# VH-VL binders against NAD kinase (nadK), part 154

Target 1, 268 residues: NAD kinase (nadK), of Syntrophomonas wolfei subsp. wolfei (q0aze0)
Amino acid sequence: MKIILVNNRFKENTEKKAQEIAGQLSALNVEVIIDNGLDEPYAGTVDFIMVLGGDGTMLRAARRYGQRAIPVLGVNMGTVGFLSNIEINELAEYLPLILREEYSLEARMMLEVAVFQQQSLLTRVFCLNELLLRSNSPRMLSFALEISGQKLEPYRGDGLIVSTTTGSTAYSLSAGGPIADPQLDAFIVTPVASHIINKRPLVVSPEREISLHLLEEREAIIGIDGQIKMDFGAENRVLIKRAPHPLLMVNLKAKPFFTSIDRSLQRQ
Key: E = the ipSAE of ESMFold2; O = the ipSAE of OpenDDE; V2 = 0.75 times the mean of E and O plus 0.25 times the DockQ between their complexes.

## First folded at step 13 (VH-VL)

Design AA3 (from AA1 with heavy chain L101M; framework fv_bermekimab; at its last look DockQ between E and O 0.84; V2 from the best seeds 0.00; counts 0 for: pae E 2.9 > 2)
Fold by OpenDDE, look of step 14:
Structure AA3 (fold): chain C 268 residues (1-268), chain A 123 residues (1-123), chain B 107 residues (1-107)
Amino acid sequence: as target 1 above (268 residues)
Amino acid sequence: QVQLVESGGGVVQPGRSLRLSCTASGFTFSNFGMHWVRQAPGKGLEWVAAISYEGSNKYYAESVKGRFTISRDNSKNILFLQMDSLRLEDTAVYYCAKDHMWFSRSSYGMDVWGQGTLVTFSS
Amino acid sequence: DIQMTQSPSSVSASVGDRVTITCRASQGISSWLAWYQQKPGKAPKLLIYAARTLQSGVPSRFSGSGSGSDFTLTISSLQPEDFATYYCQQANSYPLTFGGGTKVEHK
């Protein structure tokens, strides 16, 4: 068995724990690769990914490895979030199950985000939470939203979020989007400070494609999972669709999503 | 520079066929929907047909449906309009036009136009 | 089909005048309206798309407003080169349709 441990090099406690866990796994004849974000994603084949940290670390892991259909376990390191399944102090208890591959998987839809520059592909990213388009100035954006080729009313406001159901409890929620069942596959399209007061979020079928482009010359930025930023202007276009592969999240411990929402959100 | 050049117009007899061509240059032709728009002498503009950037979707005005066929060759950057069963009321300057937005199956307006090619009838 | 009613059909104006052209759609077309300028013997030129977005290179004296069914093209101060025929066009759905045109001519 080969396992990647994903941690955050900027968090010393996760780094130390990763080393400790790596030692323990090695003693059990498990090959371990540690990914603290310093290097490029490990290109070799692996059987399991263990994410040590919070939601941010999970998002990074998802972007780096999510397209490879590898089971991903979130191990919370004492942070508040929605993406961890077990606590670090529970790892020893569940480790035998992990090694025996006695766990269930929960498929979480990811976004495929393609950003174009003058009709050429600039970048393609798979992400777990959301794509954000927002103004990079005090002025509102004017941009077009297309869903499966259908043009909606032009948006005028600070920006727009296209989120997965997983991402519904992230930035989309702060912008007034609905909380979505993570077992549901859907796009959530949430306006950010639209000049239209009653502009409502959209729940969109994962079978549809979404595109965004500016209708006038303005400075904007694209944000992905709150971790990747890039400039976005009139010469750019973003196309969003369901990623071809979901993130396979390991479910060792059942978590009551709906009953824990208030608790989780209050602590954030 | 972005340019569209129509050809194939001329004098034709009613009931005959004519094929118009539009050669595109200066832009990625295959990324844009294309249109034919015509204008009868001394009259206004009339949309005739459109084709998606991939060529998979075609749209026609009711006045030409069943008689005209729009097509494109993205490898050669050429737009076509096959006009069959021509009628006197088809007399017009025919413009090819580029849709404004790339990678869209919707129209946002036509930002580039050719010079037009005239179709008239001898009777 | 969406019918576009443009008014007036013609307007006589002088250089420096404010010129207003209106276009009404038979049904709601959101903001998907384009304005074109055409001079005699020439192809149309796109001025405005999405009801109010000025096409690159078009002078700022041109402006568009409106949404839903009623739209307006305004030339704040008419210049000699602005004498032409103007057309609105709905880009909401196929079949695309143009207004009847407005000829702006010398007073």
Scores: ipSAE 0.674, ipTM 0.864, lowest interface PAE 1.0, mean pLDDT 94
Fold by ESMFold2, look of step 14:
Structure AA3 (fold): chain C 268 residues (1-268), chain A 123 residues (1-123), chain B 107 residues (1-107)
Amino acid sequence: as target 1 above (268 residues)
Amino acid sequence: QVQLVESGGGVVQPGRSLRLSCTASGFTFSNFGMHWVRQAPGKGLEWVAAISYEGSNKYYAESVKGRFTISRDNSKNILFLQMDSLRLEDTAVYYCAKDHMWFSRSSYGMDVWGQGTLVTFSS
Amino acid sequence: DIQMTQSPSSVSASVGDRVTITCRASQGISSWLAWYQQKPGKAPKLLIYAARTLQSGVPSRFSGSGSGSDFTLTISSLQPEDFATYYCQQANSYPLTFGGGTKVEHK
């Protein structure tokens, strides 16, 4: 059996714990690869991914491995987020179930984001939470949103978020978007700091294609999961679709979403 | 430079058929929606038909629906207008035009036009 | 079909004049309006799309305004090359439709 341990190299606690867990797994004849973010993603076949840390580490793991149909387990190491399933002090209890593959999987929709400069593909990335388009100056943006080839009334404001239902509790929520059941597949389109109050968040079928481009020359940026940033101008267009594969999140411990929603939001 | 060149116009009898072609150069033809627009002598512009960049969506003015067919060959960079059951009121210069926005099935405006090809009738 | 009504049908003007042309849609078209210039014997030329966005290479004396159903093209200081016929065109929905045109002529 081959497992990737994902941790954040800038957090010494996660690095030490990853080494401890790797030792324990090796004693059980499990082959372990550590991904601390420094190297390129492991390219070989692997059976399971264990993420040690908070939501940020899970977001990086999802971008690196989410399209490979590998089970991913979130292990919390202190600060409770939305994407962990078990606590680090519970790992020994659940490890036999992991090794016997006695767990269920919850599919989480991801975004496929393609950014163009003129007509040339500049980059393609997958993300778990959201794409953000925002102004990079005091001036407001004027931009066009298309949904499956249908133009909506132009937007004017600081920007726009296109998120998954998993991302509904992240930046989209702070911008006034709804909390969505993560078992739903949908896009959530949320205006950012709009001075035009009549623009409301939209919930859109995951089968739609979404595109954005500026209608005036302005300094803007594209942000992805709050972790990747790139410049965006009038020469650019971004296309957003549902990613070909969802993130497969391991469920070892029942986490009732609705009864825990207020507590989880306090910790965000 | 970006260029559109129409051909296939001429003098025909009413009720006959005619096929217009538009050859595109200087841009990636398959990235853009395309249009036919006509203008009768001394008259204004009349939009005739459009086709999406991949060819899957076709749209027609009511005056030509059922008689005209728009199509494209993205491998040869050619736009076509097949005109059947021609009527005297179809007399016009026919322009080929490129939509402004790449990778869009919507229209933002027609930024490049050909010089047109004349369709007219002999009695 | 969305009908586009331009006004006036013609205007006589001199070099240096400010010229305004209006266009009214029969129903709301948001900001999805284009303006074209056409000279006799020539193909139309796109000036403005999305109501106010100036096409590349178009002089800044041209400007567009409006949203919903009412739109205006303004030439702030008419130049000799601006004598032409101007058309609006809604790009909100198919079938696309043009206005009847406005001829700007030498006074």
Scores: ipSAE 0.522, ipTM 0.798, lowest interface PAE 2.9, mean pLDDT 90
Fold by ESMFold2-Fast, scan of step 13:
Structure AA3 (fold): chain C 268 residues (1-268), chain A 123 residues (1-123), chain B 107 residues (1-107)
Amino acid sequence: as target 1 above (268 residues)
Amino acid sequence: QVQLVESGGGVVQPGRSLRLSCTASGFTFSNFGMHWVRQAPGKGLEWVAAISYEGSNKYYAESVKGRFTISRDNSKNILFLQMDSLRLEDTAVYYCAKDHMWFSRSSYGMDVWGQGTLVTFSS
Amino acid sequence: DIQMTQSPSSVSASVGDRVTITCRASQGISSWLAWYQQKPGKAPKLLIYAARTLQSGVPSRFSGSGSGSDFTLTISSLQPEDFATYYCQQANSYPLTFGGGTKVEHK
């Protein structure tokens, strides 16, 4: 059995805890690879991925390993989040179940984002939450949104978010998008400060292709999962579609999504 | 040099067939939708047909539907228009044109045009 | 089909004049309108797309405005090379349709 422990190198407590867990797993004859985010993703085969941290660390793990169809467990290090399943102080209790492979898997769709410069592919990135297009200046953007060949009325405003259902509680929520059951597969398209008052969020089939490009040269940025940022100009075009593989999230403990989001919104 | 060159025009008799070709160079042909647009002598522009960048979607003006067939060969950078059951009202210069936006399943406008090829009927 | 009505059919103008050409769609086409310039014996040249986006290399004296069903092309100060026929074209839905053209002629 080979396990990757994903953590954040800049958090001393998470690094120490990762070493402790690695020692415990090694004592049980489990091979451990520690991924602190500095190096390229581990290229070999692995059986399980354990993410030690908050939602941000899980998003990084999903981008690095989400397309490999490997079970991924989120372990909360004290910060409340939506992508963790167990708390760090519960790990010892659940470790025997992990090693015996006694758990269920929940599939979460991911986005495939392809960014072009003119006719050339600039980069292809996979993400769990969303792509954000936003103005990088006080000037509003003018841009085209195309959904599987259908051109919508041009958007004028600060930007647009294309989100998975998992991402419905991230930037899309802040911009007025709906809260979606992450068990559903769909794209959620949420305007950011649209100058056209009646632009509403759209919920569309995950089989559709979404494309964006500027209709006027502006200083703009695309953001992916709040972690990757790239300049975006009138010579750029972004194509978004469903990623080939979903992220396989480990479910060891019932975490009722709607009760959790309800409590977060009420600030109890 | 981005260029489109039409060929295959000529003098034809009513009811006959003609096949037009358009050779593309200087851009990645397979990334763009393509159009045929015609213009009768002394008249305005009339859109005739379009084909998606991958070749799966085809569109036609009502006046040519059922008689004309648009196709493309992305390996050779060639666009075709097969014109069957030709009529006197099909007399025109036929232009091929590239759509503006790459990898679009829609149209944004035609930014590159060929010089045109004349289709006319014998007196 | 969406019908595009262009007016006037011709306009007589002098160098330095402001020229406006109007295009009306028979139904709403959002902002999905292109403008073309055609000189005698030549292929058309794209000037503007998405109603107001100037094509690269086109002089700033050309501008487009409008949305929905009513659109205008403006040439702020006519130059000798601008005597040509101008066409609008809707790109909202297939089949694509052109206006009848406006010939800008020397006075």
Scores: ipSAE 0.742, ipTM 0.883, lowest interface PAE 1.3, mean pLDDT 91
ESMFold2 (binder alone), look of step 14: mean pLDDT 92; pTM 0.945

Design AA51 (from AA1 with heavy chain G109A M110F V112I; framework fv_bermekimab)
Fold by ESMFold2-Fast, scan of step 13:
Structure AA51 (fold): chain C 268 residues (1-268), chain A 123 residues (1-123), chain B 107 residues (1-107)
Amino acid sequence: as target 1 above (268 residues)
Amino acid sequence: QVQLVESGGGVVQPGRSLRLSCTASGFTFSNFGMHWVRQAPGKGLEWVAAISYEGSNKYYAESVKGRFTISRDNSKNILFLQMDSLRLEDTAVYYCAKDHLWFSRSSYAFDIWGQGTLVTFSS
Amino acid sequence: DIQMTQSPSSVSASVGDRVTITCRASQGISSWLAWYQQKPGKAPKLLIYAARTLQSGVPSRFSGSGSGSDFTLTISSLQPEDFATYYCQQANSYPLTFGGGTKVEHK
């Protein structure tokens, strides 16, 4: 069995815990690879991915490994989050089930984001939460949104979010989007500070293709999962579709989505 | 050089068929939707037909539906318009035109046009 | 079909004049309108798309405005090379349709 331990290099307690867990797993004849985010993703075949940290660490793991159809377990290190399943003090209890592959999997859709400069592909990225288009200056953007070839009235405002259902509780929620059951596959399209009155979030089939481009030259950026940023101008176009493979999230412990969301909203 | 060159126009008799071609160069033809637009002598522009960048979606003006067929060969960078059952009202210069935006399933504008090829009828 | 009505059919103008051409759609087309310039014997040239976006290389004296059903093309200070016929075109839905044209000619 080969396991990748994903941790946050800037958090000393997660680094030490990763080393401790790696030692424990090695003692059980499990090969361990530590991914702290500094190097390229591990290129070899692995059986399981264990993410030690908060939601941000899980988002990085999903971008790096989510398309490989490998089980991914989120292990909470003390920060409240939506993407972890067990707490670190529970790991010893659940480890035998992990090693025997006695767990269920929840499939979470991902986005495939292709960014073009003119007609040339600049990058193709997969993400779990969302793509954000936003103004990088005091001036509002003017941009076109296509959904499977249908042009909507141009958007004027600070930007737009194209989110998965998992991402419905992230930036899309802050911008006024709906809370979506992550068991559903759908795109959620949420405007950011639109100057058009009553511009509403849209819930769209995951079989649709979504594209964005600027109608006026403006200083803008695109953001992916809040972790990747790229400049975006009138010569750029972004194409978004459902990724070929969902992220396979490990369920070892019941963690009801709706009560978790309810508690989180009460803290605000 | 980005260029569209039409060919195949000429003098025909009513009821006959004619096939127009448009050869593209200087851009990646397969990335763009393509259109045919015509203009009768001394008259305005009239959109005739469109084909999506991958070739699967086709659209026609009502006046030519059932008589004209648009097609493309992305391997050779050629757009075609097969015109059957030609009528005197089809007399026009036929322009080949490129959609502005790549990989779009919608039309925004025509940024590149050919020089046109004349279709007229013997008297 | 969406009908596009241009006004006027022709306008006589002098170099330096402000020229305004209007285009009205028979139903709402959002902002999906393009403007073209055509000189005798030549293919049309794209000036503006999405109602107000200037095509690269088009002089700033050309501007577009409007949304929904009423649109305007303005030439702020007419130059000798601007004497031509101008067409609007809706790109909202198929079949695509052009206006009848406006000829800008010498006084």
Scores: ipSAE 0.729, ipTM 0.877, lowest interface PAE 1.3, mean pLDDT 91

Design AA52 (from AA1 with heavy chain G109Y M110F V112Y; framework fv_bermekimab)
Fold by ESMFold2-Fast, scan of step 13:
Structure AA52 (fold): chain C 268 residues (1-268), chain A 123 residues (1-123), chain B 107 residues (1-107)
Amino acid sequence: as target 1 above (268 residues)
Amino acid sequence: QVQLVESGGGVVQPGRSLRLSCTASGFTFSNFGMHWVRQAPGKGLEWVAAISYEGSNKYYAESVKGRFTISRDNSKNILFLQMDSLRLEDTAVYYCAKDHLWFSRSSYYFDYWGQGTLVTFSS
Amino acid sequence: DIQMTQSPSSVSASVGDRVTITCRASQGISSWLAWYQQKPGKAPKLLIYAARTLQSGVPSRFSGSGSGSDFTLTISSLQPEDFATYYCQQANSYPLTFGGGTKVEHK
């Protein structure tokens, strides 16, 4: 069995715990690869991915490994979040189940984001929550949204979010988007501070292709899962579609989504 | 340099057929939607037909629907317009035009045009 | 179909003049409008798209404005090479439609 441990190097406690867990797994004849985000993703065959940290660490793991159809377990290190399944102090109790492959999997859709300069591909990335297009200056953006060949009325405002259903409780929620059942596959398209009063969030089929481009030269940024930033100008275009594979999230402990989100919203 | 070269125009009898071709160079043809736009002598521009970059979606002006067929061969960089049941009001210079935006499934604007090919009727 | 009406049909101008051409859509087309220049015997050339975005290589004396149903093309200081016919085009919906054209002629 080969396991990748994904941790946040910049949090001292998570690095120490990763080393401890790696030692325990090695003692059980499990090969361990530690990924603290600094190197390229491990390219070899892997049986399981264990993410040590909060939602941010899980988002990074999903971008790096989510397309490989490998079980991914979120282990919380004390921060409340939506993407972890067990707490770190529960890991020892659940480890035998992990090693025996006695768990269920929940599939979570991901986005495939391709950013072009003219017709040249600049980058292709996968993400679990969302792509954000936003202004990087005091000037609002003017931009075009196309959904599977349907050109919408132009947008004017600070930007737009294209989100997965998993991302519905992240930035899309803050921008006024709906809360979506993460078991559904759909894109949620949420305007950011639109100057056009009738622009509302859209929920569209995950089979659709979404594209964005600027109608006027502006300083803008594309953001991925709140962690990656890229410059975006009038010569750029972004194409978004459902990623080929969902992220396979490990369920060792039942988490009722609706009561969890309800409690989270009451605490805000 | 983007170039679009039309051919196939000529003198025709009413009710007959013509096939126009447009050969493209200087850009990745398969990445762009393509259009036919016509202009009658001394008159303005009239959009005729459009085809998506992959060839799956086709659109026609009402005046030509059922008589004209747009198609493309992405392996050869050629756009076609098959014109059947031609009428005197089809007399025009026919321009091949490239859509402005790549990988779009919608039409935007015509950033490059061919020189045009004349379709006229014998008298 | 969306009807595009241009005004005037022709305008007489001298080099250095400010020329204004208007285009009116029969329905709201947001900013899905382009302007083209056509010289006698030549194919049209794209000048402006998305109502106000200048096409690469087009001189800065050309500008576009408007949204919804009323649009304007302005040539701030007419040059000898600008004597031509100008067309607006809506890209809001099929069928795509052009205005009737405005011929800019020597006085």
Scores: ipSAE 0.526, ipTM 0.792, lowest interface PAE 2.8, mean pLDDT 90

Design AA54 (framework fv_bermekimab)
Fold by ESMFold2-Fast, scan of step 13:
Parts: C-alpha cells; sequence; structure tokens
Structure AA54 (fold): chain C 268 residues (1-268), chain A 124 residues (1-124), chain B 107 residues (1-107)
C-alpha cells in the first residue's frame, strides 16, 4: 500500500504530525510520500491520499490528485471545515479500516478550467470549488458569458463565480448563491456585485460548457479555489466544463451536510 | 496596419460562379471569426455568411444557403466565399469583415474591421 | 429570422443638434446589438457593440441604450463628420440581421 500525506508547509505543527504519521505507517509496511506543496505532484501510482489540514489543504490536494480516481481522506488538524471527515485524534481508531479498505466513497464533481491566450492554451487546471472572475481596479467589468453557445445578457459589475455544488458553501454563498446538495452535479453561476438589479444566480446542467471573456480592456483577474491567481485581459478566454473524473472522498464517519449547514446559518 | 483586402468580384452571367477572396494583415487572423456582408446598390447592409476562428463552424443567410460556401486558410490569412448559381438578386458590393472579439465565429459580437468591398454585377 | 426595424428612415439635422435613432428587434436579443456608421462609398465603421459599449476611438457624443427588443443610438451634439447612414445589427443569433438604416442628412 502506498499513501500520499498532503500537508501545509507553512504550519509547523502539521509538518511535525505528518512526519510522525509517516513513521507509524512505515512501521505497518505502508510506503509513504509526503506532499507539503513545495514540489510537483507525485507522479507514481498510489492507493490512498490522506490530507492533513483544513479545507484549503483539501482544495490543493484535489487540484493535484483529484483526477486520478484515488480515495482522498480529509483529516482535520483542529479547525472545523466542510471537507474533512475525521479529526486527527481519531486517526489511530480508523487506521485499521483505512488499511483494510473498509470505507465508502462519495463522488464530488470538479471543474476543468482552460485559459487561453490567443490560440494557445495558457493553463489547464482542475478545481473543486470555483473559478472567480473579478475586477482588479475601481472600474467595473463588462464581460460576455456563454452557456453551451447561448449568449447571455452582458454582465456589468465586479465579476462572476462559476462554482461546483461542493463550492456552493464557499465564495458563491458569500456572493448570494444558493446552498446546493453536494451529491448533485451542477454548475452554479453567481454574479459578484452586479450593477444590473435583476441578475440572479443560475443553476446549470454540468453537461454545459461555459465561456467567459472581457468585452472591454480592463484590469481583471481569474481566481481558482482562492489559491491560484492570474491576470485576465481582453485577449484571454476561459472555458469551463465538468472535469473527466470526480474527486473520490472517503467516508469513515457520518457527516450530515444539511444539519451542519443549518447550524452554520444560525451563527452570527 | 490592420486591414482586409477583397478581390475576385466582377461581371458574371446568371447561373455562373465566382470566388471572392479576402486577405488579412496586421492582426492574428486565426484568432477571429470572419464575415461576409453585402450591400445592393442604393440599399442597406445584408449579412451573408460567417466562419468560426478555427474554421469548423459555418453560418449562412437563408437567401444564399446551399449556393454559397464560406471557407478560410489560416496558414495564408485568406478568407473565401465561393458563390455558385448566381442570381440577379446577388448584385452587390461584398465586404469582408472581422468579428470584434477573440475566438468568435460560433458567436458574433460585431464587426470592427472591414475591407473596401468588391463589386459583383451581371452582364445582360 | 430576427427582423430589425429602424426609425426614422431619414432625419434632417443641423450641426449641434441632438439626434436619436431607434431600432426594434422582432424577438428578444438581450443587449447583443451593434451600431455602425457608413459614409457614401465607404465601408461601415463600428460605433457601439453590446448595445452600449463604445468602440475604441469613437467620440463620446455617441451613446447607445436599451436591452431586450428596443434600442436607441444618440448623438448628443451632431458634428459635420456625423452626416452618414447608421445601421443597427443584432448579434444574438445566426443568421445575423441589420436594420434598414437611418440617413442623417443636412437641413
Amino acid sequence: as target 1 above (268 residues)
Amino acid sequence: QVQLVESGGGVVQPGRSLRLSCTASGFTFSNFGMHWVRQAPGKGLEWVAAISYEGSNKYYAESVKGRFTISRDNSKNILFLQMDSLRLEDTAVYYCAKDHLWFSGRSSYGMDVWGQGTLVTFSS
Amino acid sequence: DIQMTQSPSSVSASVGDRVTITCRASQGISSWLAWYQQKPGKAPKLLIYAARTLQSGVPSRFSGSGSGSDFTLTISSLQPEDFATYYCQQANSYPLTFGGGTKVEHK
């Protein structure tokens, strides 16, 4: 059995714990690869991915390894999040189940984001939560949104979010988007501070292809899962579609989505 | 300098064929959808055909569908309009026009660069 | 096909006048409308796209408004070089269609 441990290089406690867990797994004849974000993703075959950290670390793991159809387990290191399944102090209890492959999997859709400059593909990335297009200056953006070749009314405002259902509780929620059942496959298209009063979030089939491009020369950026940022100009085009493979999330412990959201919405 | 130059217009007999060409310079031709627009003497503008930036998608006005064929050669920066079974009603100045936005053609956003036009007319 | 109706077909104006040209689509076209200026013997020039976005290099006296099916082009203070024929064009769907044109001529 070969396991990747994904941790945050900038959190000293997480790095120390990753080394400790790696030692324990090695003693059980498990080969361990530590991914702290400094190097390229491990290119070899692996059986399981264990993410040590919060939702941010899980988003990075999903971008690096999510398309490989490998089980991914989120292990919380003390902060509550939506993408972790067990706490670090529960790992010893669940480790025998992990090694015996006694767990269920939940498939979560991902986005495939392709950014072009002229005819050339600049970047192709996969993400779990969302793509954000936003203005990087005091001036609002004017941009075109196409869904499966259908041109929508031009958008004028601060930007737009194209989200997965998993991402419905991230930036899309803050921008006024709906809370979606993460078991549904759908795109959620949420305007950011639109200057047009009647702009509403859209829920769109995941079979659709979404494209974005600027109608005017403006300073804009593209953000992916809040972790990748790149400049976006009138010569750029972004194409968004459902990724070929979903992220396979490990369920060892019941984590009820709707009651968790209900409690979160009651907090001030 | 961004420009489009049409050629191939002339005098033709009804039922015959003509091929129009449009040579592009000063911009990356392969990044833009292209259009043919015509204007009959003393009349308004009429859109004729469009082709996507990569050449895969083609669109036609109903009046020319089945008779005209739009094509492009991105390696040579040339747009073509093959006009078959020409009718007196096809008499017009034919303009080559570039779509305004990058990667256009499947969708159009307006035409920001136009050629000078080439006249297609009929003898007898 | 989407029919584009322009009014008026012609307007007589003097330098300094405010000129308004209207365009109506037979179906909803969102804001996917362009405005063009054409002078005799010349190719058209793009003035406005996406109903209200001014093309680079076009004077600010030109403005566009409207959405859905009703649109206007306004020239706030007509200049000598603005005497021309103006066309609207829907870019919502193929086939693309132009309005019949509005000739702005000297009084």
Scores: ipSAE 0.316, ipTM 0.704, lowest interface PAE 4.5, mean pLDDT 89

Design AA55 (framework fv_bermekimab)
Fold by ESMFold2-Fast, scan of step 13:
Structure AA55 (fold): chain C 268 residues (1-268), chain A 124 residues (1-124), chain B 107 residues (1-107)
Amino acid sequence: as target 1 above (268 residues)
Amino acid sequence: QVQLVESGGGVVQPGRSLRLSCTASGFTFSNFGMHWVRQAPGKGLEWVAAISYEGSNKYYAESVKGRFTISRDNSKNILFLQMDSLRLEDTAVYYCAKDHLWFSYRSSYGMDVWGQGTLVTFSS
Amino acid sequence: DIQMTQSPSSVSASVGDRVTITCRASQGISSWLAWYQQKPGKAPKLLIYAARTLQSGVPSRFSGSGSGSDFTLTISSLQPEDFATYYCQQANSYPLTFGGGTKVEHK
């Protein structure tokens, strides 16, 4: 059995905990690869991925390994997280189940984002939550949205979010998007501060292709999962599709999504 | 830099066929939708046909539907218009034009590069 | 099909004049309108797309406005090279359609 431990070296004492867990796994004849985010993703065959940290660490793990169809377990090391399944103090209890592969998997769709510069592919990334297009100046954007090649009425405003259902509780929620059951596969298209009165969030089939480009020269950025940031200008176009493979999330403990989000909204 | 050159125009008799070609250079032809637009002598512009960048979607004006066929050869950077059952009202200069946005397959954003045109006329 | 009605059919103007050309669509086309300039014996040249976006290299004296069904092309201070025929074209849906043209000629 080979396991990748994903952690964030610069978050509290996570490096020490990662080494401790690696030692415990090695004692059980498990080969451990530690990914602290500084090097290239591990390229070899892997049986399981254990993410030590919060939602941000899980988003990074999803971008690096999510397309490989490998079980991914979120282990929370803090107070809040939607993408973790168990707490760090519960790991010893659940470890035998992990090693015997006695758990269920929950599939979460991902986005495939391709960014072009004058028709040349600039980058292609996968993400779990969303792509955000936003203005990087006081001026509003004017941009075109296509869904499966069909032009919609031009958008005028601060930007747009194209989200997975998992991402419905991230930036899309803050911009007025719906809360979606993460078991559903769909794109959620949410305008950011639109100047057009009737621009509403759209819920669109995940089989659709979505594209965006600016209609006027403006200072804008593309944000991916709140972690990758790129300049976006009139010479750029972004194409968004459902990624070929979903992220396979390990379920060891029943953690009700709706109860968790309801508590979060009541505290806001 | 970017250039479109039409060929194949000439004098033809009613009911005959003619094939127009448009050779592209200076841009990645396979990434752009292409159009044919015509203009009768002393008249305005009339859009005739369009083809998506990959060739899967084709669109025609009602006046030419069933008689004209648009096609492309992306390996040779050539756009074609096969004109069958030609009528006197098809007399015009035929322009080929590149769509403005790359990778468009169901939409158009306007035509930013045009060829010089090729004349199609009729003799009795 | 969407019919594009362009007015006027011709305008007599002098260098330095402000010229306004109007285009009306038979149904709503959002902002999906382009403007072209054509000089005698030449192919058309794209001036404006998406109703108001100026094409690269086109002088700032050209501007477009409007949305829905009513659109305007304005030349703020006519230059000698601007005497030409101007066409609007809807890009909202296939089949694409052009206006009848407006000839801007010398007084």
Scores: ipSAE 0.683, ipTM 0.859, lowest interface PAE 1.7, mean pLDDT 90

